# Ledger of designs, part 17: VHH binders against Rho GTPase-activating protein SYDE2 (SYDE2)

Target 1, 120 residues: Rho GTPase-activating protein SYDE2 (SYDE2), of Homo sapiens (Human) (q5vt97r660to779)
Amino acid sequence: IDAFRHYSFSDQPKCSQYISGLMSVHFYGAEDLKPPRIDSKDVFCAIQVDSVNKARTALLTCRTTFLDMDHTFNIEIENAQHLKLVVFSWEPTPRKNRVCCHGTVVLPTLFRVTKTHQLA
Key: E = the ipSAE of ESMFold2; O = the ipSAE of OpenDDE; V2 = 0.75 times the mean of E and O plus 0.25 times the DockQ between their complexes.

## First folded at step 13 (VHH; framework vhh_surovatamig_d1)

Design u04 (from t02 with F101I; at its last look DockQ between E and O 0.05; V2 from the best seeds 0.00; counts 0 for: pae E 7.6 > 2, placed apart)
Fold by OpenDDE, look of step 13:
Structure u04 (fold): chain B 120 residues (1-120), chain A 124 residues (1-124)
Amino acid sequence: as target 1 above (120 residues)
Amino acid sequence: EVQLVESGGGLVQPGGSLRLSCAASGFTFSDYAMSWVRQAPGKGLEWVATISSSGGYTDYVDSVKGRFTISRDNAKKSLYLQMNSLRAEDTAVYYCAKVTITYWEGSTTKYDVRGQGTLVTVSS
């Protein structure tokens, strides 16, 4: 099921439902990354639930538009609607993050269909 | 081995109160939302209440709102259901259930384990 949707960073899909529980997320990778600046190729993936950071990867070196990952996160969600995965590039100077790519999924819809999904 | 053991059920008159308890073992209790569900005679399983892993959020089926209170003690790995102003229609076997995913606002809650239940009978 292709429940992973691309929106603008600030866009949130409409949702009238909420879910709670323990969610396990396994990352295989990220595609279609906007390349970071040449002077900063460090990236990390953040897991956000309703705009709250829940977890992140360590800094990884971005060499192509595909970021290979093998990470599993167990995340507690409470009264949650949206899961957002964001790949950021870290710029030590001026110490800021830039969005390389992101995706959003509506959690109640996702888990209504099945407990197991692969998100790309 | 995951185990949930309910207690506190019994016979009570309408308007009375009961407090159900559930003892959890075999898993990290504090990581999971928990629910009470019930099954009345001749009826299907009905969701009653859910509490988040931290206890910060609770939700109830409409028919018990204002009368029932779900709570938990993560240190004791215990779940509770305070039932006040009991009615005949509350008669059921009450189960403590470990939530896989709980849906708020009237959606179906999913469970991976529940106890053997405790019988609550409300009768004059």
Scores: ipSAE 0.020, ipTM 0.320, lowest interface PAE 6.3, mean pLDDT 82
Fold by ESMFold2, look of step 13:
Structure u04 (fold): chain B 120 residues (1-120), chain A 124 residues (1-124)
Amino acid sequence: as target 1 above (120 residues)
Amino acid sequence: EVQLVESGGGLVQPGGSLRLSCAASGFTFSDYAMSWVRQAPGKGLEWVATISSSGGYTDYVDSVKGRFTISRDNAKKSLYLQMNSLRAEDTAVYYCAKVTITYWEGSTTKYDVRGQGTLVTVSS
């Protein structure tokens, strides 16, 4: 259900556990969601890099415990280790969004580093 | 091919009302949040209002709150903007847009604007 595109620009000799570059992440959907409250069916999907929000979708209707979507995030990252995709329920009351699910990817694990270069 | 066709614009006096319509085709309308954005002469695009795919949540730019109402009819694949108490500052070309992504950096939202827009002129 999760898929994405990636590449790496890492040129510094001392930065072997971090990834820099332009990343496109295409999110196809999620399953085993915690359903939104019965009086709310709206969700949004956010992408975080090292716990910093980078982008989110607009509110989408979540119809089941499965979310089928087709969204692409285009983000620039600098010295990053973790990519996290989080589906939040929209919770106007009590004013805090609830996490419906999440997935985390350790970025160095995804990239095969043979020769590196850094995005300037 | 995604198509968005705006209509309902015109010339009105301050304090007047207009109802804008947007007919959508070429995508599953009920799956997407929709927005109205506007462009005043010589200015960039300004976000006006957004409605969730279900219609359960709406949000507006502060300058139009209490005067404008966004709505949708998913069966008719149509988006609407009821504009009341119009002011000269509301003069713009209004576009409907499919909303997909908001980026934290640069404070930008990606709008899929495809139509020619509909001109609203508020002048005494």
Scores: ipSAE 0.013, ipTM 0.319, lowest interface PAE 7.6, mean pLDDT 68
ESMFold2 (binder alone), look of step 13: mean pLDDT 82; pTM 0.815

Design u05 (from t02 with S30D T102V K110E; at its last look DockQ between E and O 0.03; V2 from the best seeds 0.00; counts 0 for: pae O 8.2 > 2, grease 24.4 > 24.2, placed apart)
Fold by OpenDDE, look of step 13:
Structure u05 (fold): chain B 120 residues (1-120), chain A 124 residues (1-124)
Amino acid sequence: as target 1 above (120 residues)
Amino acid sequence: EVQLVESGGGLVQPGGSLRLSCAASGFTFDDYAMSWVRQAPGKGLEWVATISSSGGYTDYVDSVKGRFTISRDNAKKSLYLQMNSLRAEDTAVYYCAKVTFVYWEGSTTEYDVRGQGTLVTVSS
């Protein structure tokens, strides 16, 4: 699944169904990042379900437009429709996050096709 | 093989200082945030400090703020914890840990690798 398409952050694919349970996702990385400021190379990936923050990575170093990751995360979902991954740059002063890239998948559609998917 | 090896622990009097070291191998050290965690006798694992992959950001548990300093040398693939003004309640096995995720729910930090630990005993 091509999860990191550039579109409006507020836009959500339409969905009339819901899913619940434990979800395991393996994250391989993010492409086509808008690099952070040169003086602040720290980025993190936030995991959101229906616009609710569930987890994030620790601060990682962004060196190129590609963020290489090899992480698996498990999250509990309840009556969920959308999974969003957002890569933020972190600026300690002031405390500010800037969006580097993001992607959204429709969960019911994803799991209807197969139980194993790759998000990229 | 991914390895983390802690050192520098020992017996110290209250008010004393110690410097812990962690040697990393088997992975790209400068790509990952690192943490120190500790386990006191009879207690669970407690987060102590975290440093970002670049070293530009650090965070500490409240009880050690102003006393402990986490740092790293990416060229040497090493993590450090400078511990000053040590207290009896700082007595614990200290572990170096590779950070993966932080969960908002419950404020739980996840680690995929940690060392065997080094014992710090603060006693008069």
Scores: ipSAE 0.312, ipTM 0.676, lowest interface PAE 1.1, mean pLDDT 85
Fold by ESMFold2, look of step 15:
Structure u05 (fold): chain B 120 residues (1-120), chain A 124 residues (1-124)
Amino acid sequence: as target 1 above (120 residues)
Amino acid sequence: EVQLVESGGGLVQPGGSLRLSCAASGFTFDDYAMSWVRQAPGKGLEWVATISSSGGYTDYVDSVKGRFTISRDNAKKSLYLQMNSLRAEDTAVYYCAKVTFVYWEGSTTEYDVRGQGTLVTVSS
């Protein structure tokens, strides 16, 4: 009957647990950074998709708890679930870069970047 | 509006030296890494050198390492390239560029190149 036909019309998967495509991410900046150094230090922001590095900013000077970036990243993703933004301190000596803050977004939901900070 | 004005180019003999300058305006210069890129006649853009926003990190294309030195003065919003031991292969128009981001895949850097450039000619 006609009712059954209406039920079948929109029954396509709207979202799976993963997405693919070209994603534009506008990064406004970060706040509440807790860098371990008081000097102006170089930092960079990395974009990770499912823990794989996709892009990073150039080195930026971090003078305070606030970093104003205001830039758009265009990345291609395939079968992705999580977007993570991580701010690293740049270490000029042979030490590892330290995480200054990060945020993670589940992509099928809102594609938002969560701002968080970490203590070094 | 972002403006980048290059200067200091000219004609020099092989083995000579030049110092290039770039005056920046219309953006927060101190917040960005900067690069020099060059374009030889009939060729595409070639990356030459990059300096971090603080000046604490520099890197160079292999062909200029040990000969060129990139520097910046954030108070004057200026970028510099000291070019020593010049060779004919260094002949190009040199552009100052604002570095916006770096992609891990392909090691591609996005540059904001807006100036007319400054011509460096190295001729025997």
Scores: ipSAE 0.013, ipTM 0.291, lowest interface PAE 8.0, mean pLDDT 68
ESMFold2, look of step 13: ipSAE 0.012; ipTM 0.295
ESMFold2 (binder alone), look of step 13: mean pLDDT 80; pTM 0.800
ESMFold2, look of step 14: ipSAE 0.013; ipTM 0.287
ESMFold2 (binder alone), look of step 14: mean pLDDT 80; pTM 0.797
OpenDDE, look of step 14: ipSAE 0.085; ipTM 0.531
ESMFold2 (binder alone), look of step 15: mean pLDDT 80; pTM 0.801
OpenDDE, look of step 15: ipSAE 0.013; ipTM 0.333

Design u06 (from t02 with T108K K110Y; at its last look DockQ between E and O 0.54; V2 from the best seeds 0.00; counts 0 for: pae E 8.5 > 2, grease 25 > 24.2)
Fold by OpenDDE, look of step 13:
Formats: C-alpha cells, structure tokens, sequence
Structure u06 (fold): chain B 120 residues (1-120), chain A 124 residues (1-124)
C-alpha cells in the first residue's frame, strides 16, 4: 500500500498523535521526479521528520524520472508526526538545492495501517 | 560481486606526492558517490574526501583541503586521490568506499562496501 502522499512542500497533514521509537525505512526508489537542470544531474534523497533533516543519500545521478535506490535508514524518532522524503537536485551554481519530488506520510497512521510503504 | 581495489600506496617523504587509484566492479559505478576514507594506526576510520556520482561535486576534510584532490573516471570505473604536500599525519591505510547515506545527526556517513585498503606512509 502506498501511504505516501504528495503535498505542497510547505504543507503538513494534520495529526494529533505522536509516535516514538526506532524506525527503519527502506528506500526502493523515487518516481515522477522533475528532472534537474542539464548542467546538474546530481540528486539526493533526504529524510525529514517533522521538518528536521535526519538522513540523506549520497549524491546520485538522475537520468530519468525514476531514481532507483536501495537504502535502509534507521532513525530514532521521539514524539514525531510526519515523515517526509524529499529528492533534491544539487546545483553547484548558485549552490542551492531544488526539489525534484517529495512525499509525506503521517507516522501514527502509517504504523496503524501497514508496515511497508513505497514512495511513488 | 561488488568489489573495490585500491592501489598506489607506499612510502613517501614529507612534502611528497602520491596518487591513489581505486578500481570498481560489480555495480554501476557512475550511479554512486564515492569516498576515500583512511585509518591511521591506533585511530578510527576518518573520512577524507567524497565525490558525487557525476563528479560535479567534491568535498574534503579540512585537514586535506588544498592538498588532496579526489576525481573519478566513470568510463574506467575508477576513483583517484591525488595527494600533494603529504604530512606525517597523513600516514594511514586509505580505503575506497561506496557511499550509501549520511546522518545529519552526528554527520556520520555510511558505506556499504570498501576495498582492502592501501597503505600510505609519510616519513622522513
């Protein structure tokens, strides 16, 4: 089941509950990426919990709208509500990140429904 | 089978230069960022440099900035580390490593594979 949803980057789904513990997240890939600029094809995936960066992949080459990944992250969370996965493209000039795609999941809901999810 | 094989290490005097090479096989080399890490005698593993998959981005530990240059040839599936102005404190086993991810907390980078290493000894 796909529990990840596309939201506005600034939007967070409403949630009144919190969860804590050690969370294991396995990345299979990212779909529907906005292609980065031709002069910068390096992208990375960031894991954010409640808008806090927790982990990121190394810079990977983006060749298509699908980024194939095989990464597992173990993240300790405390009183957390939202998990956001963001694929950024790195632009050396003017040295900034641009959002290629993102997905957000409400953590309490996630753990109630399924144990395995994929960002599409 | 994923494999990384380092070469180019040796004994060099302070101020000297050395070029390390790493031959990669068993994976799509051009898709992954690569790093050099080193382990000095009696010390833990230390990050030295990272290069993005495309080679468009590089980063270095402060102590080697201006002296070391990381580069890659994706066609040859090779990673390089040009080391100039070598110092005694650069003495270590140098490893080529395939980068997986980094935690922001603690700024710890993880690798899923690394080579057997090549020894660099800087001594007068």
Amino acid sequence: as target 1 above (120 residues)
Amino acid sequence: EVQLVESGGGLVQPGGSLRLSCAASGFTFSDYAMSWVRQAPGKGLEWVATISSSGGYTDYVDSVKGRFTISRDNAKKSLYLQMNSLRAEDTAVYYCAKVTFTYWEGSKTYYDVRGQGTLVTVSS
Scores: ipSAE 0.214, ipTM 0.620, lowest interface PAE 1.3, mean pLDDT 84
Fold by ESMFold2, look of step 13:
Structure u06 (fold): chain B 120 residues (1-120), chain A 124 residues (1-124)
Amino acid sequence: as target 1 above (120 residues)
Amino acid sequence: EVQLVESGGGLVQPGGSLRLSCAASGFTFSDYAMSWVRQAPGKGLEWVATISSSGGYTDYVDSVKGRFTISRDNAKKSLYLQMNSLRAEDTAVYYCAKVTFTYWEGSKTYYDVRGQGTLVTVSS
């Protein structure tokens, strides 16, 4: 399964700082969430595009510093540059979700950009 | 392939109790929150209850709070709904559902409803 559209790179991109299209993101997991010996906690992963929340997983149990996921998100993006994946801890009382970890991907870096109509 | 098999429904008098079960297969059950949803005759689906993947968080529609208890056994890949103090308005086909994710816009939750359901009839 390919999580991103593939494009052949033929020249150095000059103005391709934004990506549009339908993106399938397969999230394999996260590492280094918490030190060992922490009791299992419910977490969720949110997908943000340019710092805007687009979707989140259901609550998942995390037992270790490694969260093994196998989820595919299908999101429509427009003129996007950054994809951020954020793992939050979930609190069942007055909301105080804490960020457990995050990572950002610069979307143009993941594609080979060509001078074709597929860049528009 | 994801399979969800509901059981435990039946005919019961108002004030009675039933325990619903859902056997899950074809996915890693312990990774997903699970829900019960129901469909009364001639009506759309109504969310009833949700339990987190670990079992540490539960929530219920207001009309069943204090009467229904959702639970799970991750080792047996099973979801349960204990239904007490049943009322005529609880009459419905009950389905278990895998919760996949929520789009932030519109606060919608996506349910994977695959089973045939189990009929609960509450009648005098």
Scores: ipSAE 0.012, ipTM 0.274, lowest interface PAE 8.5, mean pLDDT 68
ESMFold2 (binder alone), look of step 13: mean pLDDT 82; pTM 0.819

## First folded at step 14 (VHH)

Design v01 (framework vhh_7ocj_1; at its last look DockQ between E and O 0.07; V2 from the best seeds 0.00; counts 0 for: pae E 9.1 > 2, grease 27.4 > 24.2, placed apart)
Fold by OpenDDE, look of step 14:
Structure v01 (fold): chain B 120 residues (1-120), chain A 123 residues (1-123)
Amino acid sequence: as target 1 above (120 residues)
Amino acid sequence: QVQLVESGGGLVQAGGSLRLSCAASGFTFDDYAMGWYRQAPGKQRELVAAISSGGYTRYGDFVKGRFTISRGNAKNTVYLQMNSLSVEDTAVYYCAKVTFTYWEGSTTEYDYWGQGTQVTVSS
C-alpha cells in the first residue's frame, strides 16, 4: 500500500457527523508492526484526517514488532470525520512510503463520549 | 516511469482566469493524492492545492476560494482552475504526486513533480 493512498469510504467506519477543533494526539507506541519488506527498518507514524496527512513523526528504527514512542501532536481539524493513524515504512530507493499498519476512528463518535481518550 | 506534464499556463491580466492541467502516467492514478505547487521568483515552493484520491481537497491560505483543484480519473488528469488572479500569483506552477501534506499548509513530501508551467499575471 502506497503512501497517501485514499481508503474508500466503504473501508472506513460510517459517519454522518462532523467535528471541528484542536485535537491533541499522543503516541505511546505501536504493536504488531508488519513492515512490507524485511529490510525496511525505518518507519514513521502519521496522522491522517479524512485522507489528509496532518502530521508525522521523524523516522524511527523498527527493530521489533513493537515500537515505543513518546510523541505529541496538536492537530487542527475542520469538519472532520475520520482519524487515521498510520505507520509507514520508508524506502530510500526508490523513495517510497509503504503502509505497515493503520487504525481508524470516527471522530464525532469518539468525542461524543468524552473529550479525552486513550486508544489501544 | 512516473510522468507529470503540466499545461495551461501563460500570460493573463489581473482578474483573469487560467486552467492548468496535469497529465499523469506511470502509476495508478486513483491511488494517489495529487497537488499543485508554485514557486515565485525568490520565494520557496509552496502548496497551492491538493486533492486526495477520494476527492478531499486542501488549499493554500492565499487561495481564499479563488482556485479549485479537481481530478479526472478517466484521463488521469488533475486540474487547477484559477480565478481572480493577481500579480502575486505569478509563479511557476508544478504538478505533483503528493506524499504528505501538513495542516500548516505546506506539503513536506512529494514523490514526483512535473517540469512546471509558467503563470504570469500582469497588472
Scores: ipSAE 0.016, ipTM 0.313, lowest interface PAE 7.7, mean pLDDT 80
Fold by ESMFold2, look of step 14:
Structure v01 (fold): chain B 120 residues (1-120), chain A 123 residues (1-123)
Amino acid sequence: as target 1 above (120 residues)
Amino acid sequence: QVQLVESGGGLVQAGGSLRLSCAASGFTFDDYAMGWYRQAPGKQRELVAAISSGGYTRYGDFVKGRFTISRGNAKNTVYLQMNSLSVEDTAVYYCAKVTFTYWEGSTTEYDYWGQGTQVTVSS
């Protein structure tokens, strides 16, 4: 019954560090989507860095709460803290898009050096 | 692996019509948006029309209702019906498979292009 991910800006992780570089993100898929309206079946996935859109997929047909996809995004980031993957429903007219699900990663926590690596 | 083969171009008088076709192979056609782009001599490539996997369409502003994109999923083919052609429509027309778009452009490095078909509109 509860096929939707909870979506809230107040739940976004906080971090004081920033990361720059070239990053590859492999998108396996999404589950627990909020399906588009029955008379609108197209979705797309957007990559956001610090809430700025960097890339998106083409429109895909979605009929379930599960989207299975094998895709790699290559993005350049500069002074970034958060990577967010968002699946939107697409409405052709008036083209209002709604969030179906999202996930956020705090970038410095993926790339920090351990204490053992920092010490000789 | 991906192959896109355009056809249906040629020479046409201003005000005339052409129908372009693009035969696609090497991927699951039904899962992807398809598009037509064009490039005139000395110009950048520009979007003419796109059609989503679900059948929704988008057109470049210059089309102004003159062109219609469609797809035949059973034949792995995308079409462009072009009416009321003018000399400004003279270009090489490319079929494209679109997998995603970076926000600063309409296509990405994962997009595939056909070799193109020449459309020439004479006065």
Scores: ipSAE 0.007, ipTM 0.223, lowest interface PAE 9.1, mean pLDDT 66
ESMFold2 (binder alone), look of step 14: mean pLDDT 80; pTM 0.818

Design v02 (framework vhh_7w1s_2; at its last look DockQ between E and O 0.03; V2 from the best seeds 0.00; counts 0 for: pae E 10.9 > 2, unsure alone 53.8 < 65, grease 28.3 > 24.2, SAP .67 > .668, placed apart)
Fold by OpenDDE, look of step 14:
Structure v02 (fold): chain B 120 residues (1-120), chain A 121 residues (1-121)
Amino acid sequence: as target 1 above (120 residues)
Amino acid sequence: QLQLVESGGGLVQAGGSMRLSCAASGFTFDYAMGWHRQAPGKQRELVAKISSGYTAYDDSVKGRFTISRDNTKNTVYLQMNSLKVEDTAVYYCAKVTFTYWEGSTTEYDYWGQGTQVTVSS
């Protein structure tokens, strides 16, 4: 499997604040996945913070529109603004990653009110 | 052979309640489902969405509407309380195909015929 590729942060929500600390991200699953190709059902989830790859899952087989997951990542962040979760699909031919879906969160805004959040 | 059939619409006075049902057939009822509405002269908008572990609502209906599902009946419901005149619309049930995690974009592949909800003052 090729190395993880960055997803662009070209359309970031505006943010003027920064946060630092240790963030725990737990994946319970991913629903409504749209694989780019029918012949490629292998996917992996990635955590990016300000365009920096912080963590990723192993290759997972997506057999349905729902991907069962039980993954926890502890992410150290420093002066961070944006969290991006990306699901990539692995295409064995021509051996490349494609973005399946993604989501962006403004971290300072998210953690302004509470320290624990469930994102859907 | 996927099919969605809405029911439960009609006329109701402002402040009243109404429950819509959407019966699904032709697919495994484990997909995320959504209720949309389209008022005259307006674009269709998402009202509520339900997935395996979460629900989402448009700000205009938060606290008043509740989406739920009964997988044993392959039915998704929309309980509408404290109805307002501006809630008047044709309500559609839809099957989710794909959702972006930003929450701003969701694709749907199957729709019901819609059910009219009219809220009178």
Scores: ipSAE 0.015, ipTM 0.321, lowest interface PAE 7.5, mean pLDDT 82
Fold by ESMFold2, look of step 14:
Structure v02 (fold): chain B 120 residues (1-120), chain A 121 residues (1-121)
Amino acid sequence: as target 1 above (120 residues)
Amino acid sequence: QLQLVESGGGLVQAGGSMRLSCAASGFTFDYAMGWHRQAPGKQRELVAKISSGYTAYDDSVKGRFTISRDNTKNTVYLQMNSLKVEDTAVYYCAKVTFTYWEGSTTEYDYWGQGTQVTVSS
């Protein structure tokens, strides 16, 4: 397990920025979930970067509108703009997974980098 | 290469106990792992599953079977107690992996070779 660097970019509505690098995403939980069905009480969390699936958790048991968890995703990203976290219900039988909730973050908004460290 | 290997099966008398092991090689386990079984002439069925500290069991084994995981050994266990003749089956370890989510089925994607469990009366 290597040390990870995080970059911050200023939020500038006039400019669009993309980030690259190694990113650690710590997920504490979700609230206001759509309730799982009685027969589909398992959920999983997924990370999408620019609408591309990058990682997911194992199945977690959930019966309420909120989910507590303490999980870290370590992902490599390149030229990324959006991070989306999605909670799906998992079915033990063949069945389409359904979205319980999601959130999207614009990555340049999360990161701030001084001029001296932005390039190298 | 990616591989799951079950062990610990064999012959046991009804009322007895045994522990199955599932060792992984070529990858680390995800959060979701499970044991399935297939009796002669029957379809494969989920027996127990484990994720992030949560477990679930088929009603037929609840209270008798316990699933556990040791991430330092890349191994999932199934402790089977109070075995019944109807528990006779080939037991498979399984793991779910990354799949496309919208409009797709997420199932266990990797299976072991299976280990035979025979419970005699």
Scores: ipSAE 0.005, ipTM 0.160, lowest interface PAE 10.9, mean pLDDT 64
ESMFold2 (binder alone), look of step 14: mean pLDDT 75; pTM 0.765

Design v03 (from u05, 13 letters changed; framework vhh_brivekimig_d4; at its last look DockQ between E and O 0.08; V2 from the best seeds 0.00; counts 0 for: pae E 8.3 > 2, placed apart)
Fold by ESMFold2, look of step 14:
Structure v03 (fold): chain B 120 residues (1-120), chain A 124 residues (1-124)
Amino acid sequence: as target 1 above (120 residues)
Amino acid sequence: EVQLVESGGGVVQPGGSLRLSCAASGFTFDDYAMSWVRQAPGKGPEWVSSISSSGGYTDYADSVKGRFTISRDNSKNTLYLQMNSLRPEDTALYYCAKVTFTYWEGSTTEYDVSSQGTLVTVSS
């Protein structure tokens, strides 16, 4: 089972570029999660685009600090800069859901090298 | 590859009972919420019931509350639907469904379903 890892995060730079299109995100899993509450093992993974929730997985059982899943999110994005995956512990009241882990991708940074070759 | 095989359907009289089973394979069953969906002849699909991955949360359509009970046995990768006090309007093809995701802006849920289902007919 291979973990999904990011090499680095950009420090506070604000990108003025925005990305639109249909995006498929394949999520293999997460490591080093905060443990779920002892009386609940259920978690869910949410996708946020510019801090707006777009979709979530079904409730999943989190057995350890490691979540292994093989899930594809198909989302439409418009004028977006940030894609964030958040793993929440499930709660009866949504405002009490605890973040188990998260990761953020700055979308324009992902496409900079490819765009240069397309223009030549 | 996800495989869901329903069984336990049949013909019963009004007021009767049936227990449907769904054998699941090709995915980690206890990691996913599951649902029952039914389709009556000439009608679109109708959500019946859902159960969380652990079995700790269940929910039902208003038309079946108090008559149907969803359950699961994660050690056997099996989903169940106990149907009591059956009525003619419960006649449908019943499908076991794996919940894949839920759109946040609506109440829409996407499922993986089998191609077959199990037929329940309630008639005199």
Scores: ipSAE 0.013, ipTM 0.278, lowest interface PAE 8.3, mean pLDDT 69
Fold by OpenDDE, look of step 14:
Structure v03 (fold): chain B 120 residues (1-120), chain A 124 residues (1-124)
Amino acid sequence: as target 1 above (120 residues)
Amino acid sequence: EVQLVESGGGVVQPGGSLRLSCAASGFTFDDYAMSWVRQAPGKGPEWVSSISSSGGYTDYADSVKGRFTISRDNSKNTLYLQMNSLRPEDTALYYCAKVTFTYWEGSTTEYDVSSQGTLVTVSS
């Protein structure tokens, strides 16, 4: 991603159902990071639910295209459809975030199978 | 350019109702969660309510839960806030806000906020 733009859910899978409850998310890492600039080494991971950032990590130093992580978040959701995990790069000047990579899951579809999942 | 224009504010007595509207332009409205925030005289900004991009998910501050209802019409690029059972402590300038980052568990929120707001005055 070369240029910053406002993050959107325009490309999300369609979903007509909703789920509610307490969700635990554990981050193991992120692959295929695409920092927009070579000098952008500070990144953080965010959990988004239906375009709302629910949680994020502190700044982490990204040294390679793989980011090793060990973070757990407990998130209360209500009438939710989409879970998006996003790795952002932080640019202190001009103080903006850029998307490095992301993944989206449809929550109702995910949890109709089992209550516990491991996502790549 | 992101534009958010609020309307619907006014003076009401305690127990009264108002419906605020926010006309959004300059961005793909249905891609973004939206919020209402308010600022009472002499106080800092206070988050009031949020709604997901699709409208399926809503959240409210404890101070307004059960009394306020946030909704949106993505076909009209419009955000709404139905305010019932209004109290004097609800008196504030109400702003429409495009959500950029929201911690739901009582932490950091980031918004693109309207520069104008609409004034709600609850007084007997």
Scores: ipSAE 0.016, ipTM 0.385, lowest interface PAE 7.0, mean pLDDT 80
ESMFold2 (binder alone), look of step 14: mean pLDDT 77; pTM 0.771

